# VHH binders against Type II methyltransferase M.MthZI (mthZIM): the designs that were tried, part 15

Target 1, 355 residues: Type II methyltransferase M.MthZI (mthZIM), of Methanothermobacter thermautotrophicus (Methanobacterium thermoformicicum) (p29568)
Amino acid sequence: MKTTHRIYFKNSADMNELKDKSINLVVTSPPYPMVEIWDRLFSELNPKIEETLIDEEDGLRSYNLMHEELEKVWHEVDRVTAPGGVVIINIGDATRKIGKKFQLYPNHVRTIDFFFDRGYQVLPFIIWRKQSNKPTKFMGSGMLPPNAYVTHEHEYILIFRKEGPRQFKTEEERKLRRESAYFWEERNQWFSDVWTDLTGVSQRLNHKNLRKRAAAYPFELAYRLINMYSIMGDWVLDPFLGTGTTMIAAACAGRNSIGYELDHNFKDLIESRINETLKLSNEIVMRRINDHIEFIREKNGKYYSENYKFKVTTRQEQDIRLYYPRTYKKIKNNEFEFFYQEVNPKKERQSKLNI
Key: E = the ipSAE of ESMFold2; O = the ipSAE of OpenDDE; V2 = 0.75 times the mean of E and O plus 0.25 times the DockQ between their complexes.

## First folded at step 5 (VHH; framework vhh_7n9e_1)

Design m4 (from f4 with F27S Y32S E56D D100E L101I Y108H; at its last look DockQ between E and O 0.05; V2 from the best seeds 0.00; counts 0 for: pae O 9.4 > 2, placed apart)
Fold by ESMFold2, look of step 5:
Structure m4 (fold): chain B 355 residues (1-355), chain A 119 residues (1-119)
Amino acid sequence: as target 1 above (355 residues)
Amino acid sequence: DVQLVESGGGLVQAGGSLRLSCAASGSTFSTSWMYWGRQAPGKGREWVSGISGSGDYTAYASSVKGRFTISRDNAKNTLYLQMNNLKPEDTALYYCARGEIYSRYFDHWGQGTQVTVSS
């Protein structure tokens, strides 16, 4: 098995390298409108934004202009997303004082409206309490009503689907789908509408050091979403690639990927992160197997995986196969191929037996 | 919860050296990629360098490669940037950052330390 990963160093408001309806899954986190650290980015894209923020102190106009810049990208996302494709956008609302006026700027609402107005089904989405986020605490009048404010500490993982459920027309496609299944206990954990900074997931699995070594929090989030909403061989797009997390997660999940990043200086960083991930890839992928083996010890399963010789809870889990990227090569500027090996739980169980 | 405090900036003549430090708080410093960025007058923020949690993997922007060296001391929760052969175009506010979530922009930033390079 082989996957392909491409980086385009340009503004993703133009994705003419991608054919219409060519992408199965989008996983991305854009710059957040009205969150102060992004002001310079948006002002460079549209200098009027700086004027509205500083000279006019017009928060509503600033908010609208910033979203107009993002919507150029969302138009391209819509064009390239295939029927049945899924678009996942991690975005936070902003609490901010402009001039003397404080309010929340509801980035998630504007984003939902964009895709909803274009016929996407809005799927149940996830509220993520991101403990590492440093929200500005606006207390208002503090202990004196009614001008005190709620502290805002969550982000959204918005999930949209284009044109109804994806169809799997050939037996080969259906086989890949079955092989790409996730375990019942993973489904129970992952398909929750509230995530608490992934801490609960890590503690539940009893393999803290391996989990932290195998995946940083941003990686685990992307890796989970990719496994939830794509099958092996799918094309995953991140129009705001940044440090390369979505691409790295797609590689570890056996998916192809495309990323857009304005800053060519990230090339060296992305390659360095790819090299780190390749060294850890077997451990990253095997964690899912090891967690399942520990879970199923209580003999809850009625079904069996012949591939890996362990019980599973549902019929849909019987054909699960996991692969990890063993090697990669660069085949052009900014294009990588990864080459895979299937995990071997018997060999891994033997390696974990101490003398 | 997380604080990033930069220090070590100052005025230096072209060709000189400075070492920046970033003191970090929080339990996950040693597992996180850490970064240096900078913002010159009239420019947006640009990424300068990054280092993996283990310290085994590093990366540099093309404009600083070979001149700057990123390092970390996980026992002290401290990130460093050794800047050699400084040029006037290196003049900027330098800040450290932790890498979170998908964006090319980081959501945990220090307040920055000024580096000014004169001829």
Scores: ipSAE 0.263, ipTM 0.722, lowest interface PAE 5.5, mean pLDDT 84
Fold by OpenDDE, look of step 5:
Structure m4 (fold): chain B 355 residues (1-355), chain A 119 residues (1-119)
Amino acid sequence: as target 1 above (355 residues)
Amino acid sequence: DVQLVESGGGLVQAGGSLRLSCAASGSTFSTSWMYWGRQAPGKGREWVSGISGSGDYTAYASSVKGRFTISRDNAKNTLYLQMNNLKPEDTALYYCARGEIYSRYFDHWGQGTQVTVSS
């Protein structure tokens, strides 16, 4: 088994490299409109944004202009998403004072409206509440009524489905789907409408001249979503690749991926992380297996996995196959292939004990 | 454990200037986004400015844009905030923080340095 990963350093408002309806899953986090750290990026896309923010102090106009830029990308996302495909967007609302006016700019609402109006099925989204070890947050609220406001501590994981549930018509596809199953205990955790167990990961970038688009979301977030809403062999797209988190997660999950990044300076960083993917992937699949083994010790599973020689909770778990990339090859300047091996829990445990 | 120590605050007249410094301990300074925040009496903490690990990217709150300049010296593990054309509304305890992009979550804070701007 192998997967292919491609990176395009260009504006994802133009995805000419991709065919219509060729993508099975989109997982991405755009720059959030009206978040100050992204003002420059948006202004570079459209100088009117800077004018409205600074000269006119018109937050609403700025907000609309920024979303117009994102919507160019969303149009392409729509074009390239296959029937039955899923579009997942991690996005946060912005709280900001423009001039003398403080307000929340509802990025999640604008995004939902875009896809909803185009006929997508809006699925239940996830509220991601970031737990900080130290609840030291910048808050705009005081201690005196009535002008205090609620602390905004969550982001949205918006989920859209194109043209109904995906159909699996071939035995091969059905087999891949069965093998791509997740454990019952994972399902219970991942399909919660509120995630509180994921912490924001600050991406430490040591590279000069990087438009530090720190990964808007941690690896685990992308990894979960990819497993939830795709099968092995699928194509995952990230129009805002940044440091490559979605691609790495896709690779770890045995999915293909395509990423777009505006800033070519991320190339070295992304490539460096590809090397880390091999080790990370093995650790992840082993963790999943070990967690399951621990879980099933406490609960008597009704069914049995012949492949991994442990009990599982449901029949649908019986065919689970977990793979990890063993090697990779750079095929082109912007194209990588990963080659996979199926995890062998017994063998892997023995090897760790001998080290 | 990263410790952050702010300095450079004081009393200044409106229109005046101050330069704040934040000394960071630890090996992760150069790879982290660093931020300045402030808290005025009776108000919540607000974001002021941010700078990328490399220093190549900077960001500012609208209220301070054009007046404040954030910079860093990674060799010295020090963060700076040049504050020009100070206003009474800039009066606050200023904090140095380490954090990530997109969120207003910070994992480390200093004790802060007091800036008072008189009319």
Scores: ipSAE 0.006, ipTM 0.278, lowest interface PAE 9.4, mean pLDDT 86
ESMFold2 (binder alone), look of step 5: mean pLDDT 80; pTM 0.808

Design m5 (from L3 with Y32D E56D D100E L101T; at its last look DockQ between E and O 0.06; V2 from the best seeds 0.00; counts 0 for: pae O 13.1 > 2, grease 24.7 > 24.2, placed apart)
Fold by ESMFold2, look of step 5:
Structure m5 (fold): chain B 355 residues (1-355), chain A 122 residues (1-122)
Amino acid sequence: as target 1 above (355 residues)
Amino acid sequence: DVQLVESGGGLVQAGGSLRLSCAASGFTFSTDWMYWGRQAPGKGREWVSGISGSGDYTAYASSVKGRFTISRDNAKNTLYLQMNNLKPEDTALYYCARGETYGSYSRYFDYWGQGTQVTVSS
């Protein structure tokens, strides 16, 4: 098994390298309109934005112009997304004072409107409360009503589907789909409309076996979403790649990926993170197996995985297979092929027990 | 809460060296990737260097590669940037930053310090 991962260092408002309807899943987080740290990026893309922020102090116009820049990317996302494909956008609203006027700028509304207006099905999406974030606090009148303000501490993980449920037409596709299933207990945890468990805090396994596992905070988020909304061999796109998190998560999940990033200086960082991930990849992927073994021991499941010699809760879990990237080859500048090995729960459990 | 305090900046002649420090508190320092960024006068913030929680993996922007060295001391919860062969274009306010948030964009790190000024004269 192998996957392909490609980086384009350019503005994703033009993704002409990608064919129409070629992408199965988009997982991304854009720069957030009206969040101050992004002002210079947006103003470099459209100098009128700086004028509206500084000279005019016109928050609504600034907000609209910033979203127009993002919508250039969303148009390309729409073009490249296959029928039945899923678009996932992590975005937060901005609370901000422009001049004397304070308000929330509802970035999630504009993003939903864009895809809804283009016929996407808006799927139940996730409210994500980020404990590790330091939101700006606008107190207003503090303890004195009615001019005090709620503290803004959440983001959205918006989920859109293009043209209805995806069809799996060949036996190979259906087999990959079955092998790409997730465990029942993962479904119960992951498919919740409020997430608060994606912080840097260590995970406790159970009362008898306290184990500390350092969660890879942004990796875990992307990895979860990729497993939820794609199958092995799918193409995952991140038009705002940044430090490479979506690509690395796709690699660990056995999916192909494409990323766009403006800042070529991140090339060295992305490669360094790839190397770190490969060193840890078996452990990262085996975490799902180990968690399942602990879960199913108590539940005494009714179905069986011959692949891994353990019980599962549902028939749909019987064919789960997990692979980890063992090595990679740099094909061209900015293109990587990853080569996989299937996890071996018997070998890995013995090595973990021999401390 | 998270606190990052930068120090070690100052005025240096071109070709000189400085060592920046970042004292960290309010989180488990040893598990997070840590970063240095900078902001030149009239410019936006840009990424400079990063180091994994273990210290085993490092990365550098092309403009500083070979001249700057990032390091960390997990026992002291301190991040460092050794800056050698400084050039006038390295003049900037230097920030340390903790981890990535979810999302791919380079300027959206989880937390930024207040910065320390480095000024390089020709």
Scores: ipSAE 0.500, ipTM 0.826, lowest interface PAE 2.7, mean pLDDT 85
Fold by OpenDDE, look of step 5:
Structure m5 (fold): chain B 355 residues (1-355), chain A 122 residues (1-122)
Amino acid sequence: as target 1 above (355 residues)
Amino acid sequence: DVQLVESGGGLVQAGGSLRLSCAASGFTFSTDWMYWGRQAPGKGREWVSGISGSGDYTAYASSVKGRFTISRDNAKNTLYLQMNNLKPEDTALYYCARGETYGSYSRYFDYWGQGTQVTVSS
């Protein structure tokens, strides 16, 4: 088994490299409109944004202009997403004072409206509440009503489905789907409408030039979503690749991926992470297996995995196969292939003391 | 232990300039976004400016854009805020803070200093 990963350093508002309806899953986190750290990026896309923010102090206008830029990307996302495909967007609302006016700018609403109006099925989304180690919030607060604000501590993982549930018509596809199953205990955790267990990874980007986009969602977020809404061999797209987290997660999950990144300075970082993927992927797979083994020791599973020689909770878990990349090859300047091996829990435990 | 110590505050006339410094210790300074915040008397704390670990990216609140400049020296573990064309409304206790770098959390901070007082007279 192998997967292919491609990186394009360009504006994802133009995905001319991708065919219509060629993507099975989109997992991405755009720059959030009206979040100050992204002002420059948006202004570079459209200088009028800076004018509205600074000169006119018109938050609403700025908000709309920023979303217009994102919507160019969403149009392409729509074009390239296959029937039955899923589009997942991690996005946060912005709380900001423009001029003398403080308000929340509802990025999740605008995004939902875009896809909903285009016929997508809006699925239950996930509220991601980041457990921060006691962050102090610099927000207007007081003990006197009515002008205090609710603390905003969550982001949204929006989930859209294109043209109904995906159909698996061939035996091969059905087999892949069965093999791509997740454990019952994982399902219970992942398909919760509120995630509280994921911490934002401060990307300690050691690379001087890369931190223009320091905003990356954690690996686990992408990894979960990819496993939840795709099968092995699928194509995952990230129009805002950034540090490459979605790609790495896809690779770890045995999925293909395509990423777009506006800033070419991320190339070295992404490539470095690709190299690290081999170790990471093995650790993740082993962790999943170990967690399951621990779980099933406490609970009598009714079914049995012949492949892994442990009990599982449901029949659908019996065919689970977990792979990890053993090697990779750079095929082109912006194209990588991973070659996979199926995990052998007994062998792997013996060989790696630290897992 | 993470420590942030601000300095450089004082009394200045409207239109004047100040340069604030923040000495950081107890963590890898160069990998974190750093921020300035402020709290005026009787008001809540507000975000003022942020800078990436590398210093390549900077951000400003609309109220200070064009007037304030954030910078850092990672070799010295020091954060700076050059404040020009100061206004009475800039009067506040200014805090240095380590903060989140993505999403809606960009204005949230893990640690902050005791602050340095900036007073701008009319």
Scores: ipSAE 0.000, ipTM 0.198, lowest interface PAE 13.1, mean pLDDT 86
ESMFold2 (binder alone), look of step 5: mean pLDDT 82; pTM 0.829

## First folded at step 6 (VHH; framework vhh_7n9e_1)

Design n1 (from f4 with Y32D L101T; at its last look DockQ between E and O 0.35; V2 from the best seeds 0.00; counts 0 for: pae O 9.6 > 2)
Fold by OpenDDE, look of step 6:
Structure n1 (fold): chain B 355 residues (1-355), chain A 119 residues (1-119)
Amino acid sequence: as target 1 above (355 residues)
Amino acid sequence: DVQLVESGGGLVQAGGSLRLSCAASGFTFSTDWMYWGRQAPGKGREWVSGISGSGEYTAYASSVKGRFTISRDNAKNTLYLQMNNLKPEDTALYYCARGDTYSRYFDYWGQGTQVTVSS
């Protein structure tokens, strides 16, 4: 088994490299409108944004203009997503003071409206709450009503499905689907509408005054979503690849991936992360297996995995196969292939003991 | 609280060398990729170098490859950047950053240390 990964360093508002309906899953986190750290990026795309933010102090207009830029990308996302495909967007709302006016800018609502209006099935989204070690700083007038504000501590994982549930027509596809199953205990955790166990590292941009909660997009978030809403061999797209988190997660999960990144300076960084993907992937798979083994010790599983020689909770888990990339090859300047091996829990345990 | 404190910057002549340090605190240093970035006047932040948690893997921007060396001491929670054969175009505020918790940007940038290379 192998997977292919391609990186395009260009604006994802034009994905001419991709055919219509060629993507099975989109997992991405765009720059968040009205979050200050992205002001420059948006202003570079449209200078009117800077004008509205700084000169006019018109937050609403700025908000709309920023979303217009994102919507260019979403149009392409729509074009390239296959029937039955899923689009997942991690996005946070922005709380910001423009001029003298403080308000929340509801990025998740604007994004939902975009896909809803285009006929997507809006699925239950996930609220991602980052564990903040910070005491809930009450913003506003303290203990005196009415001018205090609710602390905003969560982001949204928005989930959209294109043209109904995905159909699997061939035995090969059905087999891959069965092999791509997740454990019962994982399902229970992953398919919660609130995630609190993923630690997002808040970019404290040490600018003195602005607690800029930058939207953290951790590896685990991408990895879960990929396993939840795709099967092995699928194509995963990230229009905002950044440091390559989605691609690495796809590779670890045995999926193909395509990423777009505007800034070519990320190339070397992404490549460097690919080197460590092999080790990471093995660890992740082993963790999943070990966690399952621990789980099943406590719970008497009704069914049995012949492949891994342990009990499972449901019949659908019996065919689970976990792979990890063993090697990779750079095929082109922007194209990588990973070659996979199926995990052998017995062999891997022995190898760790000998180190 | 996560803290990154850069040091070692200064004024140096072209062809000279500097060694930057970044002291990390508030998180498990040894498990995370660490990075150096820089921002020149009027330019955006750019990636310079990265190193894996164990130090086994290193990467460099093409512009600094062969001249800069990234290293780390996990026991001291310190990241280093040895900069040799410095050029005027290397003039920038240099930042230390932790891993890639964000899809696009590095998180927890320090205050930076100024490096100025005079021709």
Scores: ipSAE 0.007, ipTM 0.297, lowest interface PAE 9.6, mean pLDDT 86
Fold by ESMFold2, look of step 6:
Structure n1 (fold): chain B 355 residues (1-355), chain A 119 residues (1-119)
Amino acid sequence: as target 1 above (355 residues)
Amino acid sequence: DVQLVESGGGLVQAGGSLRLSCAASGFTFSTDWMYWGRQAPGKGREWVSGISGSGEYTAYASSVKGRFTISRDNAKNTLYLQMNNLKPEDTALYYCARGDTYSRYFDYWGQGTQVTVSS
């Protein structure tokens, strides 16, 4: 099997490289309006924003102008998303003092309104509790009521679907869908409306040594969402690619991908991160199988995977197949083809035991 | 909890060299990609260089590749940037950064250390 991955270094407000209705899944996190680190980016896109932030000290007008810039991208996302396609946006609200006025700026509300007003089905979405982040705290009057403030410590993973449930009409599509299933225990963990469990893990091996997990927080977030809302061979888009996380997660999940990134300087970083991930890709993908083997030992599974010779909990898990990207080649500037190998639980287990 | 403290900046003549250091604490340094960024007067912050947790993989912005070298000492929780053949365009406040959030390349910055390159 083979997947294709393309990077465009330009403003994603114009995605003319992409045909209408060509994308099955969007997974992205934009710059967050009213979060100070992004002020200069937004002001370079629209100089009036600097005026409203600094000269006028008009927080609500600044917030609206920043969202108008993002909505240029959301219009292109809407154009390229296929019927039945899913748009997932990780976004946080901003708490900020403009002049002497403090308030929360509800980025998630404005984003929901955009897609809801355009006929998307708003699906149950996820509140991501970020235990490792320490945002600036606004205490207000501290211990004296009533002018103290709650500390804001979460983000949203918003989920939108275009035009209703996706249909799978051919046997080839249905086969790919069955092979792209996830395990029962993964479903129970992943389809929760509050996530607090996105952590890097270390495990001791034999001599009280720690085994480092290959996946960091950002990778696991994207990888989980891609497995939840797409099938192998789907096209995944990230209009705010950044350091390349969505692309490398899509590659590890056997999906094609397209990314847009304004800053051309990220080219070398994305390639370097791809090379690191490919070195570790078998271990990353095999973790799902190893976790299942441990889980099913403690359960009386009623169904069987002939592919991997283990029991599964449900009929829908019987055809699961997992592939890892073994190598890639550059087709042209900023376009990559990845080549895959199916995981082998017996061979991989023997290799680890022989350390 | 997360603390990043940069040092080593200063005034240097064009063509000269400087070595920046970043002392890190409050997280597991050895597993995270670490980055250097900079902010020139009147510009937004821009990415300069990155290095994987193991140190095996590095990356550079095109404007500094071949002149700057990123490295790390995981035993000392310290990140370095060796800057050679400095140009006036390299004048900026340089930041050490950690990036662990989805799609956001930086989620935490140090206070910065000023590098000024005179012609």
Scores: ipSAE 0.415, ipTM 0.796, lowest interface PAE 3.4, mean pLDDT 85
ESMFold2 (binder alone), look of step 6: mean pLDDT 83; pTM 0.833

Design n2 (from n1 with E56K; at its last look DockQ between E and O 0.06; V2 from the best seeds 0.00; counts 0 for: pae O 12.1 > 2, placed apart)
Fold by OpenDDE, look of step 6:
Structure n2 (fold): chain B 355 residues (1-355), chain A 119 residues (1-119)
Amino acid sequence: as target 1 above (355 residues)
Amino acid sequence: DVQLVESGGGLVQAGGSLRLSCAASGFTFSTDWMYWGRQAPGKGREWVSGISGSGKYTAYASSVKGRFTISRDNAKNTLYLQMNNLKPEDTALYYCARGDTYSRYFDYWGQGTQVTVSS
């Protein structure tokens, strides 16, 4: 088994490299409108944004203009997403003072409206509450009403489905789907509408030359979402690849991926992270297996995985296959292939003994 | 590892001034909102001031507005808090904090520097 990963360093407002309806899953986190770190990026896309933001101090206008730029990308996302495909967007609302006016700019609402209006099924989204050291920042906070406001401490994982549930027509597809099953206990955790267990590992880019883009979401977030809403062999798209987190997660999950990144300076960083993918992927698979083994020891599973020689909770788990990339090859300057090996439970047991 | 080290605290008389510094390391300083917080005896931590990555945007708690000025030197990875016209009620352990750029909550704190304002 192999997966292919391609990186395009260009504006994802034009995905001419991708065919219509060719993508099974989109997982991405765009630059958040009205968040200051992205002001420059948006202004570069449309200078009017800077004018409205700085000169006119018109937050609403700035907000709209920024979203217009994102919507160019979302149009392409819509074009390339296959029927039954899923679009997942991690996005946070922005709280900002423009001039004398403080308000929340509801990025999640604007995004939902975009896809909803285009006929997508808006699925229950996830509220991601990042773990942070309290106290939270309260601007205007006090004990005297009415001018205090709620601390904003969560982001949204918005989930959209295109044209209904995905259909699996071939036995091969059905097999892949079965093999791509997740454990019952994982499902219970992942399909919660609130995530509190993921730490916002701000992949802080130490590279001076890189766009001040902090990775918006951790590896685990992307990894979960990919497992939840795709099967092995699917194509995952990230229009805002950044440091490559989605791509790495896709690779770890046995999915293909395509990423767009506006800043070509991320190339080296992404490539460097690819080297870490092998180790990471093995660790993740091992963790999943070990966690399951621990789980099932406590619970009498009714079904049995012949492949991994342990009990599982549901019949659908019986065919689970977990692979990890063993090696990778750079095929082209912007294309990588990963070659996979199935996890061996016997080897996993040995690793526990050495701890 | 993210490190925040505060300095500049001390004993000052009411009406006096202090300048706090926070040396940041282990992360890209210039991209993050940075904050000052404080904890007075018997009270919880409270937000004092914040500054955006670029320094273009600043915010202040009502209690310190007009008296305190937050600034930063991104080249030096240093956050500053100029505190003027200090009051006894400003007595607290002052913390430097890194904030999440998107949600504006604090994710890392320094050890703090003690500011004591005598009447």
Scores: ipSAE 0.005, ipTM 0.220, lowest interface PAE 12.1, mean pLDDT 86
Fold by ESMFold2, look of step 6:
Structure n2 (fold): chain B 355 residues (1-355), chain A 119 residues (1-119)
Amino acid sequence: as target 1 above (355 residues)
Amino acid sequence: DVQLVESGGGLVQAGGSLRLSCAASGFTFSTDWMYWGRQAPGKGREWVSGISGSGKYTAYASSVKGRFTISRDNAKNTLYLQMNNLKPEDTALYYCARGDTYSRYFDYWGQGTQVTVSS
């Protein structure tokens, strides 16, 4: 197995390198309108934004202009998304005072409106509560009523589907779909519409070594979403690639990917992260296997993996295949191919985890 | 809670050097990529450098490559940025950051330390 990964360092408002209806899944997090650290980026895209924000102190107009800039990208996302494709956008609302007026600027509403107006089905989406001092976290007002503002500490993972459920018309696609299944206990962990962290509470309570497990929370989020909303061999797009997390997660999950990033300075970082990910790539798949074996030991599973002979809970898990990227090569500037090895769970179960 | 505290900034003549430090607490420092960013007056925040949890992999923005060196001491939970051959355009408020997201927005930022380079 082989996957292809391309990076374009340019504004994703123009994605003419991509053919219409060529993308199966979009997973991205754009700059957040009205969050102050993004003001310069939006003003560089449209100088009118700085004028409305600073000189006019017109928060509503600034918000609308910032979203108009993002909507140029959403138009291209719509063009390139295949029928049955899924668009996932991680976005937070902004709380901000412009002049003397404080309010929430509901970025998730404007984003939903864009895709809903274009006939997308809005799927159940996820509220992601982060624990930390994020710039978008608003700690709320003080003790004097009635002008209370509650703490704002979540982001949205919005999920849109184009043109109804995806059809799998060839046996090759149906086989890949079956092989791309995830474990029943992973499904149960992932299918909450409120994510408070990426490590489940049961894992924390049941595992003394939870703090030593390798995983950046953003990587786990992308990896989970890619497994939930695509199959092996699919094309995943991130029009706001940033540090490369979506691309790396796609590679680890056996999906092809394309990323757009305006800031060429991220080139060196993305390449360095690719190298580290290959060194650590086994740990993701080993974690899934070890967690499954521990889980199924206590559960009365009726079925077996056809490929690996361990017990599984459901018939849908019987054809699971697990791959990890073993090597990669650079084909040309900003293009990579990854080459995969199928796991051997018996050999890997006998190995001790590297500390 | 995650805390990142920068120090080591100051006024320096062009061609000079400074070493920035970032003291980290509230998370397992040794497992996370750590980053430096900066913000010049009237400009947006830009990424400067990053280093893997183990310290074995590093990356730099093109404007600082060859002049800046990122490092970390996992025993002291401290991130460093050695800045050599400083230029006036390096004048900025420098931040360390933890976390990783889909975009250039890093989830956790420190308060920053000012670096001013005079000609």
Scores: ipSAE 0.228, ipTM 0.701, lowest interface PAE 5.4, mean pLDDT 83
ESMFold2 (binder alone), look of step 6: mean pLDDT 83; pTM 0.836

